# Designs tried in a protein design chat: VH-VL binders against q96il0. Part 6

Target 1, 167 residues: q96il0
Amino acid sequence: APERGAERRDTAPSGVSRFCPPRKSCHDWIGPPDKYSNLRPVHFYIPENESPLEQKLRKLRQETQEWNQQFWANQNLTFSKEKEEFIHSRLKTKGLGLRTESGQKATLNAEEMADFYKEFLSKNFQKHMYYNRDWYKRNFAITFFMGKVALERIWNKLKQKQKKRSN

## First folded at step 7 (VH-VL)

Design N21
Fold by ESMFold2, fold request of step 13:
Structure N21 (fold): chain C 167 residues (1-167), chain A 120 residues (1-120), chain B 108 residues (1-108)
Amino acid sequence: as target 1 above (167 residues)
Amino acid sequence: QIQLVQSGAEVKKPGASVKVSCKASGYTFTNYYISWVRQAPGQGLEWMGWISAFSGDTNYAQKLQGRVTMTTDTSTSTAYMELRSLRSDDTAVYYCARDTQYGSEYFDYWGQGTLVTVSS
Amino acid sequence: QAVLTQPPSVSVSPGQTASITCSGDNLGSKYAYWYQQKPGQSPVLVMYQDTRRPSGIPERFSASNSGNTATLTISGTQAMDEADYYCQTWDDSTGYEVFGGGTKLTVL
């Protein structure tokens, strides 16, 4: 299965020690491509003292990954099924069988297949435009919360320096 | 299992407002659009509009522009449709339906419907 | 704005093939979707993306879409198939989702 090895593929930096939960890496992990979507999943690290803002950012990233994985899994399935349907329909119109003399699947040449690609792109154009619109909205939101988390971390560092100086 | 459960039937007078709720379960609510569709007694299906559960962006049917407001509450996975300035011809069953992850295509899961009766 | 036209009714005998048409300008350049609605129930998706059948929908349901016409076909029609059927697509210019007027299928 493509997921079994993904959690150990990222390595820790040489010479760096970090606190980790006993059963998890200290870092996000990038796994192998998913069979259906062809996208590489991220396995997110959850630190013990995650702030509410950090938790919201992680959930947003997790939900966006799920959204993206499901879109491309569905689109890849649709493409595959419609491609086979188109080939079978055109072979039938030409009076040809589904298999060659050697037993291989019969296919269409590149010029014949161009009609399929044009039809598929045309029928799916608005879907991809809406997907792109929503992809950018999600990435803008993620970037915004990444900025808020960065400011929160700077503020916490300044607060710790003020406490040290006052002692 | 994926479910959409709607609020109960409403009886309203002309000029009033109604707000129908639609609680989603069994999927990641923020990853899908919600459409609202109504059906007057003995009539066909009429699309009212959709809302993105992620961004809150909406698209309303022209006929209803200015009278309808769609919202979501992501903490409860609930969509809402409010119709104002009710008329007798707004009497219908109101459905919520799960649209696609990008909207404007098809509806795979439907709520049970909410009858709204507008009567003087 | 897109408009989808369906016949108001279709009657078939049990076991025969029912065909329900849906006409729209250049409908074959888009996907068509079909919903079944039995009395007192919510609509149920029965065909999507022209020819695809959701899991749980009997194989006797099929559909096509070309030119200006999409067609829902029910082979071996049963009494339980008696329902209203709606086609649906979208309008590129408005982003609206558009239903046909519906067809009452009667099985006599």
Scores: ipSAE 0.730, ipTM 0.873, lowest interface PAE 0.8, mean pLDDT 86
Fold by OpenDDE, fold request of step 13:
Structure N21 (fold): chain C 167 residues (1-167), chain A 120 residues (1-120), chain B 108 residues (1-108)
Amino acid sequence: as target 1 above (167 residues)
Amino acid sequence: QIQLVQSGAEVKKPGASVKVSCKASGYTFTNYYISWVRQAPGQGLEWMGWISAFSGDTNYAQKLQGRVTMTTDTSTSTAYMELRSLRSDDTAVYYCARDTQYGSEYFDYWGQGTLVTVSS
Amino acid sequence: QAVLTQPPSVSVSPGQTASITCSGDNLGSKYAYWYQQKPGQSPVLVMYQDTRRPSGIPERFSASNSGNTATLTISGTQAMDEADYYCQTWDDSTGYEVFGGGTKLTVL
């Protein structure tokens, strides 16, 4: 009896990149592009003496990354679906089959695809607008906390220099 | 475990306001939206609007424009829906739901519902 | 505004296949979502992105979406599947969520 290959049910992409950086790394690592979002995940380094402010920054960056990964993963799926439906609909309207005589997937010309892109962008305009707004707000917050962390680090370095001069 | 816990049932008079709370737990609150959906007795589901838990941006159903206000408190991971100028036809079970993306893709987690009764 | 139309009721015998349709203009170009609601309970997501099942949803639940019609299919329908089922999508112009009118599934 042939072992029916258990079709690995593609579980909903838990957006956690399976990329594990080397354990001894003291740096942020960039993983390969996620298969769904096509975004490269960043694996954030956690210092042993992470300050509360640094931790807050890291968490905000992580949350923003997760948010972004989820958005683009779903957006890409939506795009792919709409694209496929558009192609099918257009081919049907033309009386063309889904496959060419050579067995290849029938494609639309560049002009027709341009119409699709225009329509897609138009339909998704509001979604993109809200995304962009949140993206800017998130990045502004991240930048603000980066500034705070930088100041904290400068202050700590100055304190250490003063202590070394007094001894 | 992801949970949305709503406030208890409310009885209001016509013209009054009601504010329903929805406390979220088990996930990063600010990475999602909260949608509100109501269901009148024996009726279908009616979407009321969504709020971004991060930005506070809102989109309200046209029918409820001017009467509904959605807010979030990120410190407590709580969403609020206030409905003003209550009418008898506002009698419904009100649900909060976690909305996964901009322009509400789907609601994967729901609150237990809050019955709001508007009676004279 | 997008309108989703569902049959008000569907009846099936135990073990039979139930099919619940949801019709809307160009619905196949968007994702359809399905919710189950039992009396006195909150809606539960049973299908998302046309064909995907959330964790904990039985394999007997399946869905399709093409053209103007999304379909929820319940194979080997059980008494516990008796519920109201709602399809849902969004309106691209307004960003509003749109529910179907709901379908009462009765298992006879």
Scores: ipSAE 0.573, ipTM 0.838, lowest interface PAE 1.1, mean pLDDT 90

Design N23
Fold by OpenDDE, look of step 12:
Structure N23 (fold): chain C 167 residues (1-167), chain A 120 residues (1-120), chain B 108 residues (1-108)
Amino acid sequence: as target 1 above (167 residues)
Amino acid sequence: QIQLVQSGAEVKKPGASVKVSCKASGYTFTNYYISWVRQAPGQGLEWMGWISAFSGDTNYAQKLQGRVTMTTDTSTSTAYMELRSLRSDDTAVYYCAREQVYSDKNFDYWGQGTLVTVSS
Amino acid sequence: QAVLTQPPSVSVSPGQTASITCSGDNLGSKYAYWYQQKPGQSPVLVMYQDTRRPSGIPERFSASNSGNTATLTISGTQAMDEADYYCQTWDDSTGYEVFGGGTKLTVL
């Protein structure tokens, strides 16, 4: 009997969307929303003559994207799992089944769910604070490097114009 | 495979400093924090502090304020912990650990540990 | 500073259920994590976010959080489960990570 591979259930697979942009594209591409994070991944274009500064910017953007994808994928998974566990636990405590007499999934009322949301937010508050702080730092860094790359490109264009005038 | 590889054992005199390294591999170094945890012989785990590999932000345990410095080198994916003014009670195995601050906030990968012995 | 209290030792017979408690102020408003440490080895994460089990950890490991007490449960305890177990959480005010004092699990 083939050993049914233990489904690694609970880790959000780092499934980078298998969206592959066309090989001849000279532009960044936006993929469909990831099934776990619900974020649209960006496929970054790599120029043939990428400068070290451009490469650094691209890497920073890629790392930040990975960081965001992981955060939201995990957050969504955690939320969904804990919500389900909370509902099941409360229904069990009430002596209610997981399904209504009509065969629908049993739900809790808004007041009961408010307790879940309060608890969930409390437990995840610090995580969100760190995320928000670092989100700003990352975006500032990206913006800073974008400015540097822009200046480098301007400088390179000016040098090329000077060289053409001297010949 | 994700790995944290620490520097070798150290023997120091009281008042000296020690710097332990932790080389990370198999993941995006800047997307995580590195925490340092020590364990004295026959004692429990003691958290020392963490550092953001991205920003270099640090948070040190109050007991170690002024004596500990954590740093990272992103080019080599290496974290460093320096402990100054060593005492006999600083004799411990020191661990680096990857901290998932943005996900589960756990220590999911650990270094092998570095024994630091402080003896006269 | 948050303090986590664990029993210093727990003993169980093979095949029995071991329960290790971790108590702390406001632990119910935080996540608890559990680590296993065998002699001469680094700690290993065995439970995270109160009830979640990492990949590679046996199903006999489970955890719960009720009020200010987290509990690690090992069903059908085996000799290989003999180790020190540490709970961990954080302090909201300082951002410090906090470990429990550890529990030595002996399998008799």
Scores: ipSAE 0.845, ipTM 0.923, lowest interface PAE 0.6, mean pLDDT 91
Fold by ESMFold2, fold request of step 13:
Structure N23 (fold): chain C 167 residues (1-167), chain A 120 residues (1-120), chain B 108 residues (1-108)
Amino acid sequence: as target 1 above (167 residues)
Amino acid sequence: QIQLVQSGAEVKKPGASVKVSCKASGYTFTNYYISWVRQAPGQGLEWMGWISAFSGDTNYAQKLQGRVTMTTDTSTSTAYMELRSLRSDDTAVYYCAREQVYSDKNFDYWGQGTLVTVSS
Amino acid sequence: QAVLTQPPSVSVSPGQTASITCSGDNLGSKYAYWYQQKPGQSPVLVMYQDTRRPSGIPERFSASNSGNTATLTISGTQAMDEADYYCQTWDDSTGYEVFGGGTKLTVL
């Protein structure tokens, strides 16, 4: 399973709201892990005066979170189902039952389970390669737009100061 | 409701080009790839290539390399496939299909198909 | 350079079990996918990742993949199941998507 480093980097607040209503948050926040993906969702704050560039950045972050949540939810489900199928198949080949004498699910030893992990990684290598490549591309795009938003905000503050001096 | 709607049938002469559109709706367009698959009359399915709706990265089937160009327009959620230097054996129904390259469902939604007829 | 081979046709009587094979080198080490195409219609995904069935596909559809052969099985075959069926996988060396030649299922 990949680290959650991308989610933690992507969950950093991208907006700058200089005031927060007493009754609700003016910032992004991180929720508990999703049951299926095991990723923590970001709940995005939408400022009232959001610029087109800020909106594009927020949409990009929302879409990337959706994409990442969906990938890991699907991958976790596939992994779990294939693991159980592998165990059942190997137990059947050995002539063993699916449960021990104590009623617990029978398992395979670590050496036998290594065969499953190798097969799963091999079957999924190409798809994980595309996922990793696109993950890096998405994070580069997000960082790029974060920089553009930061420059836009600095420029607007400088423009306001110049207008006050020139009037 | 996830839907892929393609442009209408076309009749072309040999040597011309064709550009087929595929408008997606009901899902986040930039989170998926679009594959193009064609089917000559009475024949099976032939994969042509895919494009990432996020990055614009492509992968083209070897026999079509140099003749095909796939693009997307994220503002309209539309994918395009252009096939150049048309020959009579390019007569086929051209499908777009949503592809889950990282997920384990491949080609889970298909367009209605676009008949391209190449005749002199 | 992966090649998937399917029988050109399979005939079954209504209520019987239909089996459609898809053969390819090393196919059991990859995922196999199955598509149904009725005359004049687009293909639809009916099985994925060897054994998984999408929502909305009847439970009488099942599939397996081991060794060099994937098999689509339709139990209690109905007239509405009459269609062309394609298996699909990928080529490890090129990353290309690969379809089998298709099998026409006739319900007689």
Scores: ipSAE 0.708, ipTM 0.861, lowest interface PAE 0.9, mean pLDDT 86
Fold by ESMFold2, fold request of step 13:
Structure N23 (fold): chain C 167 residues (1-167), chain A 120 residues (1-120), chain B 108 residues (1-108)
Amino acid sequence: as target 1 above (167 residues)
Amino acid sequence: QIQLVQSGAEVKKPGASVKVSCKASGYTFTNYYISWVRQAPGQGLEWMGWISAFSGDTNYAQKLQGRVTMTTDTSTSTAYMELRSLRSDDTAVYYCAREQVYSDKNFDYWGQGTLVTVSS
Amino acid sequence: QAVLTQPPSVSVSPGQTASITCSGDNLGSKYAYWYQQKPGQSPVLVMYQDTRRPSGIPERFSASNSGNTATLTISGTQAMDEADYYCQTWDDSTGYEVFGGGTKLTVL
């Protein structure tokens, strides 16, 4: 399974606040969980002297974050909507109302819900296989560019040491 | 606003090749797939294949394997479909469509179509 | 490979309910999608993931998918709904996208 944000969905606070990163930050910065994806977004620092290679890495990371946020937001919404529809359909078939006598949403127990979970996993199996493959490809590309940036920075440091020795 | 703009109509002889372009705008191009779908005159829609704009991975319909090549140019946000060894039954309107193979919507935006006519 | 079968045509009077079917082996275990195509135009997504309606599509459009059959339903059919309608799903074994043969909806 691909890496998922900093926290599990079922432990994340709902109603993510209006987060604003500091305007003068010199570091990447992690915001609160997104309401729909439950992933914590990274707000990327753009240095004044960003190299072309560093820019490519940052853009790749930004696009990958957008892609991942969109996938999990869509998947979570789909799961929630289909679960509610399944419950309503089964309650209607049993001749039961959508609300209990206390006014709460009527639900099915875990045994009754087993059919939903099986059907949902089956319907979405191919989607998750494509997502996993693409996630691995994106992470490989990010790691590759991180290595190239690291080598570029080492080379610049060695050039500075040679220039200092020459002075 | 999300838009897919395709290259203009083409007339080709049997045995030639055609390359249709599809320029995307209004979204992050590398985060989506592009599918190509064709429609012969008076006929239905036929899926040809898709390409990942990120990785360049492709999946081609069996009938077209060996004759079709799909590519992208991420610097121009443009997808390309090349069909080789053209035959008269390749006469069709060729569409590009944005696809999320793993999303809740499929083929949500379509290009305007490119008529390719193959005639002797 | 998966095959989706649609009736070639459906005719309704204005204001009546049109029903367009799409049959495929075990189609209810997958998501079904519906596209509208008017003459000389590109297809337009009108229903997705069995029952979902995109923004901008009128509420008179609805859909279902169960067993081997998906159904597109247009209530209060208008003359502007006259078009070709295609269902779409995927083939589990290959991942190929699969379209039905299309249904011409005529509003008399």
Scores: ipSAE 0.701, ipTM 0.859, lowest interface PAE 1.0, mean pLDDT 86
Fold by ESMFold2, fold request of step 13:
Structure N23 (fold): chain C 167 residues (1-167), chain A 120 residues (1-120), chain B 108 residues (1-108)
Amino acid sequence: as target 1 above (167 residues)
Amino acid sequence: QIQLVQSGAEVKKPGASVKVSCKASGYTFTNYYISWVRQAPGQGLEWMGWISAFSGDTNYAQKLQGRVTMTTDTSTSTAYMELRSLRSDDTAVYYCAREQVYSDKNFDYWGQGTLVTVSS
Amino acid sequence: QAVLTQPPSVSVSPGQTASITCSGDNLGSKYAYWYQQKPGQSPVLVMYQDTRRPSGIPERFSASNSGNTATLTISGTQAMDEADYYCQTWDDSTGYEVFGGGTKLTVL
């Protein structure tokens, strides 16, 4: 069951899905899979008294999710289009139609498809290398700010306890 | 609307430095790289380097190593390119362009260009 | 260091098909990109990822990339297509972005 969403995420021009979360939530909310990236987006809760540090962490998480959604949406589209183009060109070279007699799309056998997968992986290897490097850098930054927020919350809890004792 | 707006034209003397700005709007600045590309009068495009708006990582063309510095200011969504020890053959239009090194639309948005003239 | 070689110029008559080549070692194993630049203007992306066209670019623009050669093809060439055209890819060893020398398309 999805949690209520505190905000509606704006979509990017490159075809990221327009998702409309529930109007209210007290928790981060996991939406349905995005039709382009196949990732389930998190919809973030914004507390009334969010600290500047908490806001920085939330923004970093939101931007990283957008970045990740964009990458996989693009990769999925590229893979799908290049796969169909490869199959179409190989069928045409063999003098075969694009559909079987039953009306289903014609395809290539596993050995023939292996050429596509090798070519696709090779063409996209450097792209994934930079993606992985940037992914680790983003996760390190997120973890670092999560720690800072945790310390801020502990400090505020201790100040509240100290005030109650002195009252 | 996505746009990259660059600082105005500059005239410099040999040996000076120039710093060109590129203000981005209409997209999440930290999710993309900025490349700098220059074009001398009557010549083709020459890639100078890129900078990650998230991490500040850079990759500079070998020809410019030691003379170029690229930076960003995420609070203003602005990228900067500084070229030092200017020579007459650095006279060119300098462009910023939005890039993800892993994107299928590599240089999809370009700034308007900044003419830098080096003359004595 | 990857090198992309383009002819300095190509001339066509209006309505004819223009072909602009871009040659580089192993270019077909990478993605090729094409940019159009008119005098006094910034470059504009016209083809990306070998064969794909951005929205807003006329259907008369198409491209291919195979072996060592990428080709930009403009069918039914119009006077407004007169521009400089640059191909672009990357260098695997350095991660540098690499442009071809440019081709001036003249429509006579």
Scores: ipSAE 0.712, ipTM 0.867, lowest interface PAE 0.9, mean pLDDT 86

Design N23
Fold by OpenDDE, fold request of step 13:
Structure N23 (fold): chain C 167 residues (1-167), chain A 120 residues (1-120), chain B 108 residues (1-108)
Amino acid sequence: as target 1 above (167 residues)
Amino acid sequence: QIQLVQSGAEVKKPGASVKVSCKASGYTFTNYYISWVRQAPGQGLEWMGWISAFSGDTNYAQKLQGRVTMTTDTSTSTAYMELRSLRSDDTAVYYCAREQVYSDKNFDYWGQGTLVTVSS
Amino acid sequence: QAVLTQPPSVSVSPGQTASITCSGDNLGSKYAYWYQQKPGQSPVLVMYQDTRRPSGIPERFSASNSGNTATLTISGTQAMDEADYYCQTWDDSTGYEVFGGGTKLTVL
C-alpha cells in the first residue's frame, strides 16, 4: 500500500495564486483573493530596463505583500481554529453535543461568544500592535521609494529630451 | 530549506567584546525578527533581545542593557549580536532564532549555537 | 517582569503519560509555547499558541493553557522524549520574551 505522504497541513501553504498575468502585460495585475488571507495578490510588472531603484521598490513591495499575506493567512487560521476549540470546549462543559437534535451545528449564544472575542483580542493584542507598527513603516518606506523612482524617471526623461535636441 | 548558521566558538578574556553572527537563508529575511537566546552551562534558556530585520528596531533584556548590540545586514541576510564588557557569567551557548512576531510569535528556527567562553 | 515556574524534573515510565506544568500570573491570557531541548542540541519548538502542534511533531504531544497554568502533555511517552522542556511566553509591559526554568523529563 503506497505510504500516503503525510500532508503537512498546518503551515498555511504559501498559496502562490495560480493566476498568471498575460506575458505581454506592461501593468501590475491583481489576482483573485487568496483562500487563506483573503487578500488579493498583486503581480508586479518588471520593465525590461528596470533601474536598480525600481528593482529595490519592486522587491520591497513584493516582500511587504508576502508579509501581509502571511499575517492575514495566519490570523484567519488562528481565529478559526481557536473559535472552533472554544465552541467545542464550551459545549462539552455544558454537556451538549456538537450537533443539535435537528442535526445543525450547535452554536453558543452572543454572551458566550463575547467571552471568546475578548480572550482572542487579549491574546493577540501584542501581535496586532507589532503588525500595525511595521505596517506603517513598510508603507512609509514604499511611498518614499515610489517618490525616488518618480524623480529618477523624470530625470531620465529630461536627459533623453536633451540628447534628442543636441542631435 | 530554512537555516540559521552561526559563527564558531569564541574564547574571550573578561572585559573583552564578542560578536556572534547568524546567517539566515531559505526565507525573506526582512519579514521576520531575530531573537538571541543564551544558555549558561547546565542552566535554562535566557532571552537576550530581538531585532527587526526590516526596521532595525531592537528590544534588549534589561539585564543586558548597555552591553548588548544587535544589528542586521539585509544584503547578506545576517544578524549580529555584540556583547561587551564580558564577564565569567557570560560564558554560555548563544543561539539566534527566527521569531514570528507577526504570526505565531514563536521561535520556529534556531541556529546551531555559538559557545562563548569567558576565561581569565 | 513575568516569571514562569516549571518543576525541575518529571519522571515517567515508557508508555505512560507525562505532564509538565508551567505557572505564571495570568498565563492563560497569553499564548504559551513549548520547546524541547536534547543534550548538545538547539531547542526545538514542540507546541505553539497554547495548543498548536508544528508539523513534524508527534500527535502524542499536546498542550493546554488556562488560568495561570500551561501544561504540556506527552501521551505514550517514549525514550526519545527524554529531554529538557521549556515553556515560553511574553511580558506585555516590556515586550520581553520569557522562558520557564525548564523541566528535565526522564523516561525510566
Scores: ipSAE 0.849, ipTM 0.925, lowest interface PAE 0.6, mean pLDDT 92
Fold by OpenDDE, fold request of step 13:
Structure N23 (fold): chain C 167 residues (1-167), chain A 120 residues (1-120), chain B 108 residues (1-108)
Amino acid sequence: as target 1 above (167 residues)
Amino acid sequence: QIQLVQSGAEVKKPGASVKVSCKASGYTFTNYYISWVRQAPGQGLEWMGWISAFSGDTNYAQKLQGRVTMTTDTSTSTAYMELRSLRSDDTAVYYCAREQVYSDKNFDYWGQGTLVTVSS
Amino acid sequence: QAVLTQPPSVSVSPGQTASITCSGDNLGSKYAYWYQQKPGQSPVLVMYQDTRRPSGIPERFSASNSGNTATLTISGTQAMDEADYYCQTWDDSTGYEVFGGGTKLTVL
């Protein structure tokens, strides 16, 4: 019997989006939603004459994207798994099967599911607090570096105009 | 492959300071926290604190407040833990660990440990 | 500050089921984690978020967390499972990570 490769189920594979933007594009591209995180990845354009500041901004954006993909992929997997376990446990306690007589998946009522949501939110509260805090810090840093890059580009354009007037 | 490689064993006198390094590789360093955990001979694990490799934010165990400093160098993907005013009861193996604060919130990778001996 | 209490030792015969408990106030309202440590080695994560098993950890390892008690279960215990086991959680007020005192599992 072929050894069914142990599905690395629990680590959301760093799903390298198989989306390849057109080679001649000079713009950032947005890929389809990732199957685990449901976030659309951005493929960042790399200019031929990328400045060290532009490179730092790009790296920060890429790392932040990876960070967001990992967070939401893990959150969605954890939520789905715990929800299923909760439903199965409650159905078992009620003496109900996992399937109805019609062959449909047995479900819990809204009140029973409210207990699940409350518990899930409680367990994940600290995680969400850290995420939100660092999300703001990351976005602030990105915005700050975007401003610096914009100023650098303006300065470089002004220097080029002065050099053209002196010749 | 993800690895955390720590500096070698240290022997210090009481009142001295020790600085242990932890070089990370195989992942995006700034997307995780580094926690430090120590273990005295024949004792359990004691959490010392964590540092965000992105922001440099720290949280230190109350027992170590004022004596411990955690830092990171993102250019070298290296975390540092400095412990000052060393005492005999600080003799322990010190571990760095990657902490997935934003995902699974576990210590999924550990350094090999650094023995720090404090002797008169 | 949250405190986790573990039995100092558990003994089991080969092939039997080992159970290691970790008790803490409202531990079931948080996630529990488990680490294995063999002599002279670094700790290894064996269970995370109450019931989840990392890749590379044998299926004989399972865990639960309910009420005030998390439990690590090792079915069909083998000689290689002899180690110290630590439970871990966090303190909501301080954000501190909290370890249990550890349990020495002996396979007789």
Scores: ipSAE 0.845, ipTM 0.923, lowest interface PAE 0.6, mean pLDDT 91

